# Miniprotein binders against q9h3h3, part 183

Target 1, 235 residues: q9h3h3
Amino acid sequence: EDGFTAEHLAAEAMAADMDPWLVFDARTTPATELDAWLAKYPPSQVTRYGDPGSPNSEPVGWIAVYGQGYSPNSGDVQGLQAAWEALQTSGRPITPGTLRQLAITHHVLSGKWLMHLAPGFKLDHAWAGIARAVVEGQLQVAKVSPRAKEGGRQVICVYTDDFTDRLGVLEADSAIRAAGIKCLLTYKPDVYTYLGIYRANRWHLCPTLYESRFQLGGSARGSRVLDRANNVELT

## First folded at step 15 (miniprotein)

Design xE40
Fold by ESMFold2-Fast, scan of step 15:
Structure xE40 (fold): chain B 235 residues (1-235), chain A 85 residues (1-85)
Amino acid sequence: as target 1 above (235 residues)
Amino acid sequence: SPEEIREEIEELLEKAEEKLEEAEKKFKEGVDPRKARELLMEVFKLLWEALRLAEKLGNRELLDRAWELVRRAWQLLLRLRQLLK
């Protein structure tokens, strides 16, 4: 559509990691304070670079909620990057299997379910549902982008600790659906994010491992999950 | 015309490479990492436009050159992210 809008949004998301985050940390803050925090910082109103008219006067990179049992493990991203540069120089084939092996070797295992929503009530409502699921223990951690572009979409990221653990990925999808989320979800390992592999890449890799679609009826389950890499419907 | 589009792409690539080299120098010298990030975001904007035009022109050599600069810019962005998070 706009050519490289998705690629630029990905670069902006990486840059956003470097600015301060607004965090509700359930490990140190009572769950009873969540509703007030969500009312104070609705993602549709929090601005990326700060604005006297918004809830924040200073730049905000992400709005995040950490669950009671959340224990961050980002792995060795520096080692992953060095190994990736060496791989590209080596002339060896670059495949999904090669990237998976690099991720395992450097313990960069996290991944995330992504949903993109326009700024407004529906975004704020979806984020509130996800945040409550995190605080209640059904999900581990999630973040949402602030409003950075007039009319542009914002992203909610719901993390799992190991993209190679299919059951864990599917359990997160179920919890997202149980929270009332009905939009399209796509799952991307952080290894692809850190290495800058998005929609357009020179290795023709698909960075999306799973896709989840809401089903209103016809099935006992609320969603249909597709393994994008193998083109197989999952149980 | 195709010639005018080629000239525009080459100008975009030249500007992007200059800004990228400035950002790389700041990172190497360990100074002003926030300015290096700002330069990188400008580099990406220039490169996305260069890629759009190169795709329209159908020129593989210009596409390859633009993607190589994207690779360098992304590598530096990740290094800055690890430094500043």
Scores: ipSAE 0.707, ipTM 0.897, lowest interface PAE 1.1, mean pLDDT 88

Design xE41
Fold by ESMFold2-Fast, scan of step 15:
Structure xE41 (fold): chain B 235 residues (1-235), chain A 85 residues (1-85)
Amino acid sequence: as target 1 above (235 residues)
Amino acid sequence: SPEEIREEIEELLEKAEEKLEEAEKKFKEGVDPRKARELLMEVFKLLWEALRLAEKLGNRELLDRAWELVRRAWQLLLRLRDLLK
């Protein structure tokens, strides 16, 4: 009914990047310590702005797990922003292809599979599964939002390094399914996040590239993936 | 009434722009980026409400004005995030 909940959640998520993160970094921490870390920081109990009664007394923007091979590269976000502003003032049509080209030019290539879950056991269990897959090397990196004061769903983000690499995106989906995740997943390139492309965007663009729905079947590999921009089923 | 809704949207847009300009000034001057972020979150709340009302009213001009302020606010939020990463 309000139509802008997703937009506001996205703004909150961007703002959360500016606060400290709770990180399990498998590049410097033994994998044997993961279970204790997950027990100490379940996302349903970690509070966004801190509380003496929660695991954190200070603000936490994100809870994250970095895999052993994780090498962050955010690209040239400032250059992307400047080019985006120029494009908008030019009056030229804004299309998925144009955004893709801006992302490639400025090396803003990362993207993520998103899942939204209510605070509670299911969220904590899903996050633990994803975190183990990251530490075991099936996924590169993931993060989950802390609990907001107002309540509402929390988001788990599972990143891939290049949204233009379709095979890599699909491999991440398979790994998420192998970790026991059965809910709806949507894939969003970070360029869309940085440029504010959400459900009710003014350019009428599809806000995500792919959608993954759980399916049981012999050769299904756990999911059906739809290319939302082109409305085409992927194999 | 449509007139009352238009007035409400105008008030929301005016308040949002004032707070946005304050946040932009703080960023330009290198003053407390966390206060600029707080102002931006308030700006977004005002703009989401303005957009909701403008869509309900069906007013293209007010929609365009609200989205332009969202663009400016989002651009500043991204710059603040880059500064504090």
Scores: ipSAE 0.620, ipTM 0.864, lowest interface PAE 1.3, mean pLDDT 87

Design xE42
Fold by ESMFold2-Fast, scan of step 15:
Structure xE42 (fold): chain B 235 residues (1-235), chain A 85 residues (1-85)
Amino acid sequence: as target 1 above (235 residues)
Amino acid sequence: SPEEIREEIEELLEKAEEKLEEAEKKFKEGVDPRKARELLMEVFKLLWEALRLAEKLGNRELLDRAWELVRRAWQLLLRLRMLLK
């Protein structure tokens, strides 16, 4: 949709981080329990603020699955924010290069592949595939938004630990495709998320680094990946 | 009319700034962080509508004012998230 829906969804996603998460943690829970957990908490039915008849009576910010080897490292987000405020005050140009430098300096390197799907069977099926890939070790960590009170599409986020590691980003795309995902994927570094840089920003930055489209037939990778900034196809 | 749209934008910006100042005060006092978050979400709703109307009107000054309030609101939301996560 047109307007500022992407901007508002970004704000809602940040706010959702502060509410309780429903987590399947493969570091402490046997993989054999995953199917029952997925059946209990299908994302299309879990409500953002709790509701009679939903699986949850209390607010849920995110539904997440942590892989066996997952070790969270968000970097120095506080230092990143301070440096960002200083940069804006300095009058120095704000470019993808300066943001990349800020992210590296403050170790805020994580990023994510995003897919947006309408509530329903296809969302729940896609999430189940991603969750199994995480528990089996092909992906590190993923989360999906609950159903919003006002409706709309939900988002699945599949994280990588370093957005500057192109090979790692592409390996995650391959694992998503191997899990049976066929929808459009876009990749966004968390530095853009933390700093509030989205579709309509005053610096004309594109926060999406990569775009992945499903490719039919005998493709070795299963997808075509475009480097959005350089207009280069990477498959 | 353009004048009526301008007045509507100004009212949205005024309401957003009042709520933002309340959220900033709660954050500074270390009280009601979840209420501060609720206020910020209302601020964003008001600002997205103000930006939509300002774009339609083509008014650079109102666009700049709205984006400055978005910047302040976003920085506070990130600070709250860092504190509570």
Scores: ipSAE 0.701, ipTM 0.895, lowest interface PAE 1.0, mean pLDDT 88

Design xE43
Fold by ESMFold2-Fast, scan of step 15:
Structure xE43 (fold): chain B 235 residues (1-235), chain A 85 residues (1-85)
Amino acid sequence: as target 1 above (235 residues)
Amino acid sequence: SPEEIREEIEELLEKAEEKLEEAEKKFKEGVDPRKARHLLMEVFKLLWEALRLAEKLGNRELLDRAWELVRRAWQLLLRLRELLK
């Protein structure tokens, strides 16, 4: 934990949304082409701003896979921002419940499981497993950051449609574990991302809703999931 | 010394606010949004350093000022993201 590295990575991730994405879209591309695409664009080799020696000469913000049934729905982010500004000006308490209410009102319901891995074989292997799960229909959509010029860990984001649907969030965790992922996972609703809820936020909110830890030989789901805000075990 | 650290934080905050205002102006004028994004990334670097130093100093007023600038910068980053996605 070095100062505000996590906060800066979050800002860079938001900025990366604005650069071109490398996308495998299973809605329009046969699943048989995935392995070749993964071999062409391993996230440990794709560079954020382009490099003659890498798979890309031009900047890449994200490497993503869209599932066959994926239907993008970002909700009303602009309306959410306006309501958030009004809420902060009003002096009304800012709580997890208030943020949940704003998200529901403006249909900003998506969220994501996050995993951070160093560039290398393990990152590429983890991404390949996630990508196959998306194309096979166990997950809806996922993306991974390219390699930054400065180095450092890369992030894989696995999205769910509705962070208020606890069963759906847990099903995504199970699918991630079934894909062979063993590292720590944390779940963050996109409303927290858009409103800038970080590790050291001003409102003392927990920056993530859930945490998942791998459990070797454990029961049906292969992991132990904690509701971080309430410190309650769900599995 | 604490006094020197305070002065460094104030300088960082002034520089960040100036660049943020420039980015906000470029956004309002419809100038190339990628140039405004570049300025915002510089703003964030300055603000993270200001926050790190303000936390070490334990100065509530400087912490609040830095977080307010982070809020403004984040709101502009989101507006740019919506425009360019």
Scores: ipSAE 0.679, ipTM 0.885, lowest interface PAE 1.1, mean pLDDT 88

Design xE44
Fold by ESMFold2-Fast, scan of step 15:
Structure xE44 (fold): chain B 235 residues (1-235), chain A 85 residues (1-85)
Amino acid sequence: as target 1 above (235 residues)
Amino acid sequence: SPEEIREEIEELLEKAEEKLEEAEKKFKEGVDPRKARKLLMEVFKLLWEALRLAEKLGNRELLDRAWELVRRAWQLLLRLRELLK
């Protein structure tokens, strides 16, 4: 059944942050080792809770690649939570604009392009392309979920450091397309993730800011990007 | 029947709140944060089922109660994530 599946997957994704990550860190590991690492840890075979028959015997929350220039900054998440509770208590309307302002005030600016793919060759191939783009410097950082015991689609997350920087968000989309990715992409700011904005949220907010669709030969960028809130095509 | 479904929802909400309170206590005491996470995942499973049933009934009060527990559970999950990442 599909009732609240997206919400449950979001909670599981948050919980997965707390388990060990398999990381290729280009800041400390030569790029020449990437292909062997990708062959050792294909996301379709790495299991969420470990299995003797998989590459991992212990739980893995995420499989990630850090670029050479990657410098994480999650902002003031605790301050964001306190302000969010105050906003909900205030009775003020909860809108994309008010969430954006909370995120800016507390420096919680990161966001991500999401792609959901079924476990298998296409997922592993897409992840390899993204991982190479990160190591080559076209993207900053990315992660992919391991295979869940219950099955279902896996997610690749490609991060940007500032969701309010539209040009940066669009440049990441272009780099994803240049890496050979042709599936649907959606962009979600981490503030929405931290505050629990999902498809069936209580406030009826659109859970993503942008949508990208592959465009063969029609766009100089290889894609059409839509601002979902304003229904305006950006490319 | 609608009455039986309402009783099932109330039972799910009661169980979820009890487990959530246990998880909140463990977090506050600094005791076994991974046990608190396990409790939260059980809370979410109960709440998603409660929400599914409440939507079928169209019962606003039960929907509001379930979403309030989701809000509390999510905030604790985020606090645990910040602690354990």
Scores: ipSAE 0.672, ipTM 0.881, lowest interface PAE 1.2, mean pLDDT 88

Design xE45
Fold by ESMFold2-Fast, scan of step 15:
Structure xE45 (fold): chain B 235 residues (1-235), chain A 85 residues (1-85)
Amino acid sequence: as target 1 above (235 residues)
Amino acid sequence: SPEEIREEIEELLEKAEEKLEEAEKKFKEGVDPRKARQLLMEVFKLLWEALRLAEKLGNRELLDRAWELVRRAWQLLLRLRELLK
């Protein structure tokens, strides 16, 4: 069994933020251009560091689509980080509630639904569905990882503005399902990403807040959503 | 043997800390941020292996040391990301 592969992939994802992104920005680009852009940059073919056979010769960190109403708000990440270090130095318990309060205090509120898919047609099809939902206004913003040099699954991230807004998180899940997505989804607040809360974190926190499973034999829009931290079914 | 595994973990931790200190120095001096990122990715690889071996060995002191280096490396990665995004 692999040890710490998920943790290393999380570190790679954070590092990828620092490289150039391929962006379809619906705030400045007509929606009619989306299909051509998706055909030019299918995520299964775009390589992380570029190569001769891929659509890109230069490194690409992420492939992203910004909705018409998208307004970036990362909050005060520096203030969050300083408060986090103070908390760890204090010896006080590190709990989901404490992290939630730090996030609220520093306005680091964004979060994302995650889906992990193998490179290929299903990934490209899922990404196209998500991208269209973003451009059409059902979702706000999304990104997908390029193909890693060593292979492995790729991740699609669908963002919401406020992880404390449960209704908004559930509404995004419904929009993802309406776009034809049927795979497992998990929801992670960016505060967890920034502070390094992943599968084998030393504080034994659940690394995601929600899990969504497509309803087998049910409506294509339907899903079962679980609050993972409290083990409570929401839908 | 347990002693050989301990020595391997200590070597991994020493290499990780050396690379981490180099990355921290580059960040503090405002130079070569992409090399600092490269060093951090190497630090993480060393630390994941150290953690795997420390868990197998059941040594809490080595686990705590490895996790403290992960904390430092992750915080620097976030600072670099904020600088370069």
Scores: ipSAE 0.727, ipTM 0.898, lowest interface PAE 1.0, mean pLDDT 89

Design xE46
Fold by ESMFold2-Fast, scan of step 15:
Structure xE46 (fold): chain B 235 residues (1-235), chain A 85 residues (1-85)
Amino acid sequence: as target 1 above (235 residues)
Amino acid sequence: SPEEIREEIEELLEKAEEKLEEAEKKFKEGVDPRKARELLMRVFKLLWEALRLAEKLGNRELLDRAWELVRRAWQLLLRLRELLK
């Protein structure tokens, strides 16, 4: 009901990419150092712009954990952007299928499962579980937002390398659930993030591709997953 | 009144476009990318308020103008992010 709060939070998240990140990189750091790193930088205590009372005195955009096999690939974002502008001026219809083809053409394939939690012990505990799953190889990479200056919920993003690989997306959901996460999850491809597709977009597109709800004994994955683009339950 | 709301939206859009043009100029000249980002965050705040009011008013022309400025602002934010990531 706060108008465009979700849209503004999305803009803040994009802007945060430009500030320094606190990274545990399992490609170069022994896994035995993870617990000390998590204790040093609990996301509920790390502040967005730095504070003498927090673990950081300098701005932090994101707190991230890179898995041992993680290989960054954002695709051709500039090419995607140019093609998007051309598409909009062409008058051709803007649909989930059109965006999917644009993403494939420009190799902008990554996406993420999102969860929003209030600052506190439950956030820090959830992040620790996700971080351990990344370092142990069940997930590829994840990040969590620092505490905002004026408060509000924080977001944990768990990435997969290809949003068109449904099996990979569902495997990530299963690994998140195995880490003890029970809250609502939504999956958003980075192409939607880069092109500014959020709740109140002018194309009336659903801003996420999948939704995962925790289910007790309801499925082998421990959750019910809905394909929002096709309105089909996958479990 | 509807007329007062329309005037408020027009003022918000004018302020947003002014700041957006400043941010675009900084980006084009390759100077002050963090100031350009700061200007863009202010542009978004002005545009979200303009969109909220335009939706309440039911004015399609003002909605379209606000969304066009959001498109420009978002494209610049993405360009800055690609530059500074």
Scores: ipSAE 0.704, ipTM 0.890, lowest interface PAE 1.1, mean pLDDT 88

Design xE47
Fold by ESMFold2-Fast, scan of step 15:
Order: C-alpha cells, then sequence, then structure tokens
Structure xE47 (fold): chain B 235 residues (1-235), chain A 85 residues (1-85)
C-alpha cells in the first residue's frame, strides 16, 4: 500500500516508448522466422540500455510482435490532453464515465492486459507463447519490457484495439489463457496511462478496468474475470 | 520529528521543481530531449519520496504541492513521448 514503485514503473514504461524497439512484424516477415527471432532476443537477456554481453549493444525500449492484421491507431492524444486540462478547470465531476467519453471523443481507445514476471525461463516461455498467439492471429499485438539495469520484474503487455469492446477484451484474455499463461492479469486502458491516472490519484479512480485470475482447468473459461470499474464478476 | 520531515519534504519539492523547470526549458527550446527525459525520471523519484513523507506527515498543503508537480512532470513526459515515439 505504501510507496510509489508502481507509479515510477509506469513513468519508466512511458519513457521506454521513446527508445528503439526490437520488432517481429508478421505483416512483412514470414511466420517461419519467429522461432529464430525469439531465440535471438529472449526478454530475460535483452538489456534496457545495452551491454556487450547481451543481444543488444544499444538501448532497447521494448521487444514487440505485430500481428498480420495489425494497424496502429493511437488516436488524438494531443487533443485528449487538451480536453483533460479543460475538464479539470471546468469544475465538472471527474468520473470513469467522463474519462470514457473523452477517450471515445478523441479515439484513444486502445488498452492492454498486463502480466508481471521475474526475469528467467518462465518469462521467456510466456513471451514465446504470447508471440506465437500474435503471429497465429489469436492476438493483435504485444510487447515485453527488456531487463532493467537494477533488475526487477518485467512486464508483458497484450493490446486490444478498443477497451470499450468488452467482448474483445474477454476474447484476448481467453487467448492469453490458451497460450498457457496462469498468472494474474490486469487490464488498463491507455487513456488512463496518457492522463497520468495512477493507483494513488486525486479522484480515487481505479485505472484497472478488468482483472483476470486463472482457474485450474476444471472451469469452463479457464479464468475468472472481474469488472473492477463496476465491481461485477463477469465469469 | 514532524518538523524534520517537513524540512525534508520541502527540500525534495524544491529540487524536483528546479529539475522540472530545466526539463521544461529544454523542451521549449527544442534541444537535448534525452537530458529532458533523464531529468523527468529524477523529478519523479524526488516527488514519489516527497509524497510518501507528506502522506506519513498528514500535511495536505505539501501533498497538494507534490501532486501538482507530478501533474506538470507527467504532462511534459507525455508531450515528449508523443514527439519522439
Amino acid sequence: as target 1 above (235 residues)
Amino acid sequence: SPEEIREEIEELLEKAEEKLEEAEKKFKEGVDYRKARELLMEVFKLLWEALRLAEKLGNRELLDRAWELVRRAWQLLLRLRELLK
């Protein structure tokens, strides 16, 4: 509960967007090359700022895999930021509903399922599973953080195009589970990230919209998904 | 003591604002974006510590000041990210 480690990691993640990415782009690269690429760039060994002993000598912000149908659309982030400043000065209530409306108005609709894993074989195995699901068309796009200078957990982000499309968000969860992932997943819209809405925020908003917990393989879905924003269990 | 904690928070806030103003100047001048980003990361570290101490102290004025600097720093980080992504 105490401290701001999660908030600082969020700031570092946004800063990492500005450094070069290592990308397997299935739109231009044959799927048969994926296994060799994964072996060359395991996320547990790729370093954030480069190291002669790692696969990279230069800084790497993210390691990513783009699906065959991937079409990036970040929306109007500049317009979103301006509207957010106007909202704060207007005296209007700041609620999940008003943020949702700002996101829709400015087409900032993307969101992501997040999983945090320690550097090592389990991380590399999980990333390989996610990457294959992306190349096979079950997921659209994903990225994983490189190894930080001081260590710590790494994050795999699995994106969906539209956080308001509940069915699409749930389908992505199912595909992640089908890839063998059993850890806790949390879903966060990029609008919350862009506006700097953290766990500890002035408006007491929850930046996590959904939470997914693995169910041992006797359940129909393989996971329990909670709608955190409305406090409703969806599965 | 509460007074020593207050002094520590005020020192953290002053250091954060100085570094933030330097980063804002670099952004405005369109130069040294890598250094601006490095300064922002240091600003966030100072502000997270200031917030932790201000929460412990229960001082609303210091909390408000720290959160306002976080808002400014995050706005600059987002602008820098949009420019350089």
Scores: ipSAE 0.721, ipTM 0.895, lowest interface PAE 1.0, mean pLDDT 89

Design xE48
Fold by ESMFold2-Fast, scan of step 15:
Structure xE48 (fold): chain B 235 residues (1-235), chain A 85 residues (1-85)
Amino acid sequence: as target 1 above (235 residues)
Amino acid sequence: SPEEIREEIEELLEKAEEKLEEAEKKFKEGVDERKARELLMEVFKLLWEALRLAEKLGNRELLDRAWELVRRAWQLLLRLRELLK
């Protein structure tokens, strides 16, 4: 049975945040060093807990690239948690609008486009494209999971500053497509991640706000973006 | 039987709560945070199985108890992440 595998993988991803990260930081490292760094740490070969045959002997939680203008801001996560506990006790409806308001109030605004790819050349190529877009300033920050012991798909996360800014979310999608990415993308606000709202949540909330599918054509935008909650095409 | 499944769920919930309390104690005392994280991952495994069985049984009380422990475990995991990241 496939039970709660997705929920457990979400918990593993949160735990991975606490292990060391391999970071290319464009705020302090010249862009000319990126290609060598990508060759040294291809995500298909970096292992979660370190292996003799991998580039790493020590555990790695994430492989990340920080853009020149990147300024980390998780907002007031502690205040968000307190407000969430109060909301659950209050008997007030728990809806997407209520969560959006909590996120705005506590400035927990970041979100991310997610793509899942099998380990191999296509993953490494996709990550290299994303990393270059970050260093060039077209995206703010991105990370990719290392290879798990059990195998399976790896995830690339491309962050935006404000999930309530639709234009910014769509601009990030366009930059991902311009980098040569053709796979399915889904967008999730970090507020859902921090509050532990998975696919099988008690409130029947959909934590995925947007879905992007690649389209061939002569248009500047190479994708169709769907608002998942309202089932409305945005592009 | 339904009673056998109920007993299995109760056992899973008891084991999960014991490990969760140990993780909470380690966090409160500021010691062995990596062990606290390992305990939380085991807590989640026990709770996912408890939830699967509780859904099969259709028992709302056991579902609510399991989800309450998931809430506590997730809050601690997030607190550990904020502290250690």
Scores: ipSAE 0.601, ipTM 0.850, lowest interface PAE 1.4, mean pLDDT 88

